# Designs tried in a protein design chat: VH-VL binders against Beta-L-arabinobiosidase (hypBA2). Part 4

Target 1, 158 residues: Beta-L-arabinobiosidase (hypBA2), of Bifidobacterium longum subsp. longum (e8mgh9r892to1049)
Amino acid sequence: TNVDSASKSTTNVAKDADVTGTTYAEKDTNYPAKNAVDGKTVMESFWGTKGSENKTDTLNIKFKDGKQKIDDIRLYFYQSSSSQTISGYAEPANYKLEYQKDDGTWAPIADQVRTPNYAGANYNRIQFTPVETTTIRVTFTPQAGMAVGVKEIEAYNT

## First folded at step 13 (VH-VL; from k4 with heavy chain G102A)

Design m3
Fold by ESMFold2, look of step 14:
Structure m3 (fold): chain C 158 residues (1-158), chain A 119 residues (1-119), chain B 107 residues (1-107)
Amino acid sequence: as target 1 above (158 residues)
Amino acid sequence: QVQLVQSGAEVKKPGASVKVSCKAFGYTFTGHALHWVRQAPGQGLEWVGWINPNSGNTNYAQKFQGRVTMTRDTSISTAYMELSRLRSDDTAVYYCARVWYAYDAFDIWGQGTMVTVSS
Amino acid sequence: DIQMTQSPSSVSASVGDRVTIACRASESISSYLNWYQQRPGKAPQLLIYAASRLQSGVPSRFSGSGSGTDFTLTINSLQPEDFATYYCQQSWTYPYTFGGGTKLEIK
């Protein structure tokens, strides 16, 4: 119930991270990877994979303040609708969360509890056994015929 | 007890269709993806595809695209796999399996349904 | 599609032996590799997920290791109930694919 404890747990360490994406569309699109970490969850600020020929696309997020302890990731997807009119986007079929170890290799984030379990159309919260890392990455598999749009990725120590 | 219970064995002629059911017990049916995996007699395992029981969204292995349809009825916690235009190399045990989304590991399997396709 | 190659295809061993089964992916799958045990006439059962993590209720004599393309399953003190067929499965990209299996037989 302490405000100081809540303030400590609300710091998004992924905001303004050094971020790169694997899509062909990043080269020629108006939906660059940096939109996924700009602190905005609004409709038109997203990283988009439309036009990608890859089976999966990956977003790599290097925290601006170096090594961080994290146990909570929040992931927001863009989805096309009558009111969100940029077409061809839906939540991914799945997403895979990994962190970079000190030796530069990657490991799956352990003991994930996802809310919801499936990739939710907008908001996804992933809680897990804490890791200390400089870098996380997320690999997305799109639904058939659709692209993935990521509005924001946030990371916290709660 | 968490379990998946499948429909009984089927014998079909080439060109026919088969529909296998998979009923879930002991967990929230719509909270986990359901995958289908087959095993020809004496052979290894082959992934067919999956359904998200919440949304009804599916993804099929390309080899089955156009011949397989996965559906569900959430009111009775039951998933279905229908395979059409059967041929002799579709003879296999067909399993439904629940997936753990974070790792896409098949943590609960049905008992399997033998489908035999013979002239 | 990612091809999964298991070796050996079969192994004969005695109770108490250590057995190692290899699984190789045709391209990197990070650590998204699962192992299953299938007893004759039964459905497969999850043994190890994420390359090295033991499923609940699986005895500690089982262990998994590896990342990228090369993975192993080790049974450190073989018991009578361990005689079965073992399959690896990649869960990195669709279609998910399985190794050809390793049949573990009593000598």
Scores: ipSAE 0.696, ipTM 0.867, lowest interface PAE 1.4, mean pLDDT 89
Fold by ESMFold2, fold request of step 14:
Structure m3 (fold): chain C 158 residues (1-158), chain A 119 residues (1-119), chain B 107 residues (1-107)
Amino acid sequence: as target 1 above (158 residues)
Amino acid sequence: QVQLVQSGAEVKKPGASVKVSCKAFGYTFTGHALHWVRQAPGQGLEWVGWINPNSGNTNYAQKFQGRVTMTRDTSISTAYMELSRLRSDDTAVYYCARVWYAYDAFDIWGQGTMVTVSS
Amino acid sequence: DIQMTQSPSSVSASVGDRVTIACRASESISSYLNWYQQRPGKAPQLLIYAASRLQSGVPSRFSGSGSGTDFTLTINSLQPEDFATYYCQQSWTYPYTFGGGTKLEIK
């Protein structure tokens, strides 16, 4: 009997979601929004904002299986280094997490506990009071002179 | 007993610099960004910028870019804001404030440091 | 930059009154609107975050509402300690900006 596994979820409901991004980079680069939900956290698979003229850029993630209950989001950022082939990326200065309500309006996700508190260079885990929604969005403010690269966004019901 | 304790009031001449300190107590200093906000006499609040105490990364409001420098010393849990080439309209109370990253709400404020710039 | 317009600039009221303070953003800020109380000679204190969420330790007579561009702080039964200046602040984009303040005075 596997009673303990019934209290956890291992399903990433954001994988292969219907994703759109607000940045110019979506239209003219190799780093489309789809890369943020393809289940890969490798260096080459990310959504990038390089060349964006926006103060912020947003990913909208519509879950493929409709309304989902979630309480756990994991964000993986790309960070450039002198030993990497893709330059000009760092973790954002901040990011804002919202869910879409049934009436189509947006609300901040409540009671967020972030690990780390600030936007970390790679892995970020955000736990929160559960919401039921079809769609989340994340809005990124870049650091000065840098672009934001998102390797993956995952969402779970834990 | 989470608190931010700032250095004392300063009187400066135009053209000088001022460095205000902000010491954190009762929480993990490197776990929260510190923002600086000023309030001129009889005026509202004006955001100056912030520092991530873990990385040292900064972001400044454009009007202060080139005149403000924010630093920190993690060994004594202290942040600093230095403003150079002071002028009379820099006279204000300068606050440091801790932010809650998810909402960028200023949940803890220092008591403020009055900086007076007069000829 | 996002301009925050706060009204009224002052209001006179009595203990027990209900007071409403408005804050308008020049463009949508979603629900990233925070409210602060400032007593004379003191630093501001957080009351409301994310437009409508009450900070821990703040009395339930305070409430916030709104989204997009129009926001409201309501105090339902004024107490003597509530006579102070109130500020709204947007946290949507840098530079973060504040309303001009509303001074709440005893009548």
Scores: ipSAE 0.714, ipTM 0.870, lowest interface PAE 1.3, mean pLDDT 88
Fold by ESMFold2, fold request of step 14:
Structure m3 (fold): chain C 158 residues (1-158), chain A 119 residues (1-119), chain B 107 residues (1-107)
Amino acid sequence: as target 1 above (158 residues)
Amino acid sequence: QVQLVQSGAEVKKPGASVKVSCKAFGYTFTGHALHWVRQAPGQGLEWVGWINPNSGNTNYAQKFQGRVTMTRDTSISTAYMELSRLRSDDTAVYYCARVWYAYDAFDIWGQGTMVTVSS
Amino acid sequence: DIQMTQSPSSVSASVGDRVTIACRASESISSYLNWYQQRPGKAPQLLIYAASRLQSGVPSRFSGSGSGTDFTLTINSLQPEDFATYYCQQSWTYPYTFGGGTKLEIK
């Protein structure tokens, strides 16, 4: 399909979802997984992977209202800069989007159209052939020497 | 019309360097990562690494760290792979390939550049 | 690093046959497994991505299946142009790795 034919829904079904991540910040840094779904895309509200020993890290998002038909995901990355002063963060080298099937197994989301194609700093929009699921997950590969910060992930129903 | 066109075959001595070019046509060069994959004569495929032409960021297979450098010139839609301190077992066809970011599948391949390393 | 094991290393078959090629990953790669065809003297060409999705322009006699660690490529009703070498490739984690290849020959 054309990207312009994607859902016109304003309903973000990932907001306040049950979220788990494969890592979290150390004692003196508070970047827990729930920051990725709190509806805030500003400054210090992000899930961070700094200090992770994993090659990749994953966010698992279970929608609060059960099974949803979605066709549009938005990802917002934190990037360290002179004005974004939490150090050591950049957009990932890549990210992988999957949904959970009814039998509990995972599948890649089909027919993705990404804007931009690469993982961009801050806003990334992913439109796709609609899927019905209770749960999505995103797996991030960091750039060498960097960590990944996710300010928000949104999923829109159709 | 989407195409990757590579530089011609090279013959090098051990210890030398080689720089292979890969020019993109028919798509936005900075919108897709370019990967490099090699194939020794009669052998399988081996991933070398990749460059993001937008940012210039690179990822190299550990085997090539310290010997490979990937660069690009966005003004001419061209990527480069330079391999230094060549050995006879670097003799291979070197391919550049475009990936589809969502699945990291190599959807467009260059024609390949034969690099022969011999005394 | 993820090791990719293909079997068989070669297969001899006739036009019209059904052929199945296996690929096993040393650890789960979810469904991030791609298949390529390489004809002699040519660059590889993408056939299947995401384990089971057919690339545009690839004939429907090709299909892929599997998830996790075990994957298959199936060619139904083999045609003369299908005699080539086939490679699987995982795209889950760096370094991306390929299977050793399966050479499909005319018998």
Scores: ipSAE 0.710, ipTM 0.867, lowest interface PAE 1.3, mean pLDDT 88
Fold by ESMFold2 at other seeds, fold request of step 14:
Structure m3 (fold): chain C 158 residues (1-158), chain A 119 residues (1-119), chain B 107 residues (1-107)
Amino acid sequence: as target 1 above (158 residues)
Amino acid sequence: QVQLVQSGAEVKKPGASVKVSCKAFGYTFTGHALHWVRQAPGQGLEWVGWINPNSGNTNYAQKFQGRVTMTRDTSISTAYMELSRLRSDDTAVYYCARVWYAYDAFDIWGQGTMVTVSS
Amino acid sequence: DIQMTQSPSSVSASVGDRVTIACRASESISSYLNWYQQRPGKAPQLLIYAASRLQSGVPSRFSGSGSGTDFTLTINSLQPEDFATYYCQQSWTYPYTFGGGTKLEIK
């Protein structure tokens, strides 16, 4: 599953979205929420939750061009390692994916097929029955003692 | 058929340890988290924690932190839960259960393992 | 921790009745609420996930509704095999927690 080939074949409707994140971790200006939608999956461009006192943190993504039909989300996590040296990050213990309905309320995205099923250390592909929405929301539960870094979230109509 | 098969009933004295096994059939063992839930006689359900069989990463309920250890052997598709320093109020049926990660719903349960702790 | 309050604790009903079971969370869990049926001497079985989604193989007489803090399980035409205890469970944050159960007794 190659990020470059997927980007070249379809339009990522989440790129440059109006994005906000919950967390106290925004104290480090290098890891603001906008990094999750800037089209970069390199290790230094991510939204980070380090220092958050919340049990969960949420990233809210409002598509720039309004309502979009989507059926495919790609989600990339940052993981600290010997070669990715910003410390204290691992993939979340889980993530919850929701869309905003026309009446402004939220619903879980139905019929998700995740590859991998668990939150993978980097690339995660989520395919589902198409929805039409202006906004998606992802809520992350971190692993104990770790923070969550989101390198990119992409959304497609495949 | 997808199923989880657990080890047999155990009788233990206070202060001992117990290790319950849970063997997976009919699905990719490393592709799904495995949770442990217990039920004391005549009581409701209590979450103990979970293991990611792929990574070995664990998360335990605070109540069990320091007394529970969850492990797995991927070569035989088997998970284990060990509970140490047993006391009488640990008497329960212990279930392993598979989750659907998108919703963390327990979609497949083992048959349960009765652990009795008595003096 | 999120406390789950389930009511009633017990209900007696006849075959064909409509039965409603309530579950309330101490704080919002969005729609991350699951329902289980446990028959005497058996492991629990998943009925409903994500508040309202029917698990494969579960009869359509079961339905779920709600979001936020207030949730309902409904059985629209009670059958003899529905004699069981029912549990709600939140899957929003660790530790995952269960309601105290509703024992459904068929008259």
Scores: ipSAE 0.686, ipTM 0.862, lowest interface PAE 1.6, mean pLDDT 88

Design m3
Fold by ESMFold2 at other seeds, look of step 14:
Structure m3 (fold): chain C 158 residues (1-158), chain A 119 residues (1-119), chain B 107 residues (1-107)
Amino acid sequence: as target 1 above (158 residues)
Amino acid sequence: QVQLVQSGAEVKKPGASVKVSCKAFGYTFTGHALHWVRQAPGQGLEWVGWINPNSGNTNYAQKFQGRVTMTRDTSISTAYMELSRLRSDDTAVYYCARVWYAYDAFDIWGQGTMVTVSS
Amino acid sequence: DIQMTQSPSSVSASVGDRVTIACRASESISSYLNWYQQRPGKAPQLLIYAASRLQSGVPSRFSGSGSGTDFTLTINSLQPEDFATYYCQQSWTYPYTFGGGTKLEIK
């Protein structure tokens, strides 16, 4: 139907999702987890891990409209520079993408094709074998001495 | 053919340094991280650290922090690991390995470089 | 650091046997567990990634299972080329760590 076609074409199902982080985000009220799904990729709207004591930090993204079919994730990282006011952020050393299965357990997303292959400083596109899920999570390993900032995570059925 | 080719065996005295090379063939060198893993004779595998050849960024296991330096030369598709202030317990085969970023699985390994540290 | 405990440390088996190797992580690693085979004098080779997915070219007699902390490599109907040492490796968080290895020997 027309709804199926629209979802397949342009709908970001992660926008305004119910998002939680494993980190310090609750202490840093300026950069809360919801900034990663607000549909904005501008530099001032991001979720940050600065001050985290964890070896890794995770964003858990529960889609507003329940179970969705997705095959395309886009990740936008914040990177500090001399022309930006927020310091201590760089793209992660790596990121791990998982989806929640119907039985509540987590599985790595299969057959990922990443552009770029490494964690890119800003834009990352990940295409994969479609999954049907209510929830995805992304786990970030920071570079030594840096924090991870996520400007946006988007999910599509292309 | 995708492969990693490492430099030859080294014999060193305690207190010296060693530099092992790892040359990549058959793939885009800057598109994959290279990890270093060592194996003492008759023992298991131990992770040393990694380098992103695109950025030059590194991460080292705490045990090696301050003694290991990983570098690369993108013009010749070659990564290097240098270990300083060698001890007898650094005697091992040192492997470089390519990482499949999505799963951080070591999908391509070099043949290994034996480093022997003895007086 | 995540400690990886592998058992048994060695096993003697015959061609045609079924062998099971266990790997336990000291904390959850989700499904980010890889298995490697190392033949004598050779570099390790990837067998299984993401706990259960076979690397290209690996025979179907190899299988992996588990998630969280407990993982298993199973080899059905052992072949002569399967006599080697097997390692598990977690890829969840740095430093990446390996199990102590399981040496599979001819009985």
Scores: ipSAE 0.692, ipTM 0.866, lowest interface PAE 1.4, mean pLDDT 88
Fold by ESMFold2, fold request of step 14:
Structure m3 (fold): chain C 158 residues (1-158), chain A 119 residues (1-119), chain B 107 residues (1-107)
Amino acid sequence: as target 1 above (158 residues)
Amino acid sequence: QVQLVQSGAEVKKPGASVKVSCKAFGYTFTGHALHWVRQAPGQGLEWVGWINPNSGNTNYAQKFQGRVTMTRDTSISTAYMELSRLRSDDTAVYYCARVWYAYDAFDIWGQGTMVTVSS
Amino acid sequence: DIQMTQSPSSVSASVGDRVTIACRASESISSYLNWYQQRPGKAPQLLIYAASRLQSGVPSRFSGSGSGTDFTLTINSLQPEDFATYYCQQSWTYPYTFGGGTKLEIK
């Protein structure tokens, strides 16, 4: 529902957000959570979960300009290869997208259309019924024996 | 129109293996995960694992690790589950189910395949 | 593993009644809870996903609520076709797990 049509934008509202991650790797490595919102989708800048003992890891993203209307998330994963030589990373087995409601509780983002449907090795576009929120979170389940690397999360009102 | 059609019932002895097929109709086969769930007679539902038909990647419940193999043939839109070293407590109806990746809800189920293991 | 406890295990009710079925998770699953209906000899069918969202084609007399660990399925004004077994399922972490089922029988 349109609260204010003047607030529609192609601006990435997640850029330079206040971001935290749940993983051990964030505590001890050069792949901190802030890399997921720094505006870089190229290989060297990602948040990594390598070494995590958690079944899942969560990236919490609080928009720097407060409450935003969003309907489009773009999610970029790092995948290890012979040309992407930081070892042990693959796209997650799945990811779960939630937004924070005004009362502080969390809800799944409704009516998601994902391209691709599964977690794609790099680029993922998720379109959905608009939500108004200050904060989103993404919870990742890794593939067995692998870690998750998030190069960027972007959020838009398209 | 959207359907999952499974292979027919099987009777096996302990120690044998079984391979159940699941053919998809009416949707893009590689676009949705296929999960396998079983139901022992008179019992509830138990998750076995899943396959991503696009990549072939799998995830198995720990209790089946080492005994289950899930594969697919994308040219005929068909997934397979093979369970080896069968025991009498593997007697169950085995279902394949399509999953919405966003919510991991089983929105389309096959008709089920009864596997009976007896000596 | 997350254990899902369903109650009651069985309920007898009449056409037109309102029935509530409870499902409790052993740890928080946020709102990643799905409900299924299974008729005898048939595969389960999805009713509700994400705790409260109605699957396409499911009658509006079905509703779901809850988050965290405590969830309910409500069926208003029971119809003859609603007599079946109902299962909850968490989709938060692997292995995905189901409740033990609730058999809804006609009085």
Scores: ipSAE 0.752, ipTM 0.881, lowest interface PAE 1.2, mean pLDDT 89
Fold by ESMFold2 at other seeds, look of step 13:
Structure m3 (fold): chain C 158 residues (1-158), chain A 119 residues (1-119), chain B 107 residues (1-107)
Amino acid sequence: as target 1 above (158 residues)
Amino acid sequence: QVQLVQSGAEVKKPGASVKVSCKAFGYTFTGHALHWVRQAPGQGLEWVGWINPNSGNTNYAQKFQGRVTMTRDTSISTAYMELSRLRSDDTAVYYCARVWYAYDAFDIWGQGTMVTVSS
Amino acid sequence: DIQMTQSPSSVSASVGDRVTIACRASESISSYLNWYQQRPGKAPQLLIYAASRLQSGVPSRFSGSGSGTDFTLTINSLQPEDFATYYCQQSWTYPYTFGGGTKLEIK
């Protein structure tokens, strides 16, 4: 079959994906990795890295429907902004986006255009040269003294 | 034309401080991180740290923690690096460099500022 | 911290030669490796990012390869302007670190 069915969809292919994170980040039972793909971008449902001793923490996101063509990732960070929010969270200092090739190896996603360029406090849109993959991973470097909270990761073929 | 222009050479005594400026032209200053890298005479390159000009947030190499301060003035598209308690082994050319966030590659470099620490 | 070991420290070559420069990371950096050229008295300039992607305006005689810990910069047909010092740099985790440099001299 030569028809690219993904080109006909506005579907978030990361929703309900099989998500794994670093061991320390997954110790927070209130903020498990699955919260990053539950389709809730405006709730306090997020994956949190509070308590991690790692220099970086990583989410691996394996799409539930197998190999997908994607060219657009949307990434939403949790941030502590008042006494009413959970303390100790800010957008990361940086994040790195990779896709898994057919041979199981990882490559940086090419030709990324980020809006904003830096890690934005909430919404980040990353557009790029399309890839076909079953799995993406995002590696986060936290700001000093802070943890990273990911409210949602979405992936699209636009 | 995208360009980073740095302040002129400095001669300092041990124990003093130096503040190097880096002015950005031809791009949105707050949209890209600025990193600082130094090069001692005849030596390789050493990363000092970076600033996000939008937020003012910084990250410093541990070697410089407590001696370096990076700041910016967004109204004049200028970043600053201040290094205190100078030693003779701080003698180096100090570069500012713009980073391409997706790959953290230094795609634009300033011309460098020679800082000489001597009696 | 990730140590970047670059070899050789210097190489003498002629115009038209093919030169390879190796860079090894002390732990995996995926493909987050960048290469820079520094001409005498000048600031470094980006040649290659993400291990193998040429920066805009860089001649195709330059190429990069590798992933994980072992990386190579290749210059396929040296030109007079290529005699400079070359540095690799990992951008995987802070602090970002550079190789010790390779000085390419005319033979």
Scores: ipSAE 0.687, ipTM 0.864, lowest interface PAE 1.5, mean pLDDT 88
Fold by ESMFold2 at other seeds, fold request of step 14:
Structure m3 (fold): chain C 158 residues (1-158), chain A 119 residues (1-119), chain B 107 residues (1-107)
Amino acid sequence: as target 1 above (158 residues)
Amino acid sequence: QVQLVQSGAEVKKPGASVKVSCKAFGYTFTGHALHWVRQAPGQGLEWVGWINPNSGNTNYAQKFQGRVTMTRDTSISTAYMELSRLRSDDTAVYYCARVWYAYDAFDIWGQGTMVTVSS
Amino acid sequence: DIQMTQSPSSVSASVGDRVTIACRASESISSYLNWYQQRPGKAPQLLIYAASRLQSGVPSRFSGSGSGTDFTLTINSLQPEDFATYYCQQSWTYPYTFGGGTKLEIK
């Protein structure tokens, strides 16, 4: 019997992480970085980059329980679709996933299999060679004329 | 066999336009971004931009903004790059290239299309 | 835009030599640095991605290192087929930019 293997699939280690973002959208109280780790993917709870003048914006996610083994990241993007949604948001043109090594430097996550390959509207699953780290970061390049909204980032050991 | 096959060489006069095609074989066309890179004779490589074949979304280097248009026809797995208001310094080999999206490394290249702009 | 400076612009070497090629970015690109080989009259071919990862089918005599702004391509025990031009490319931010190239010639 291997309860440890089954339990690994159920734990989102990014939930309620210590999160910081590079955009001034955190200075507007509506769409703070903490919304990307609050466990909500179906509401207007997202981190937004609208009004950012940066070429790229980054979320830095420090796991609340320290060093974790992860092999599976799930990203949920906000997309503007009606007059009832917040305007000006679409999935990014690309995103870059990195983990912090023991020496404090950053490395790209290796051997990524993305579903879908591109940044998809809403749900994205990224599976990869496991890493042990305290911190991941994601750097987003927006589509021209659009901002990036991140509804949730999850991380798992599957 | 994963392959990108480009259209043949073009000779154009200054002020004209050129449209280069790039046909994909051996992989799901809509599953990978296609980038365009050029190389003037005896010179290095210069990035032009890219297209997402699934959505049709594009990103162009600012230098080419307003002169380049990238399109695709998913029914024949073909991407196109059109460059307008040609000038002599647009003379180059134009490559299409597929990227590994996680790293934006150009893992498959077309054979190149020579575009010559001369009076 | 991120400027990529490659050195040397050319190098003469013999079969069996160890050759190093440097590439420097004008600002940090993390490890988003790729290396390409281009034989005369041919399209470039990917050698190294993410600074140090070997592309499938590339001989193990090729290696890459570096992060941030300073990167190196190393060819151990140079072979006749390695005489070509080598380019680095950053894939951190648009526009993606290439180094000026290093032409490796038979000495």
Scores: ipSAE 0.699, ipTM 0.866, lowest interface PAE 1.4, mean pLDDT 88

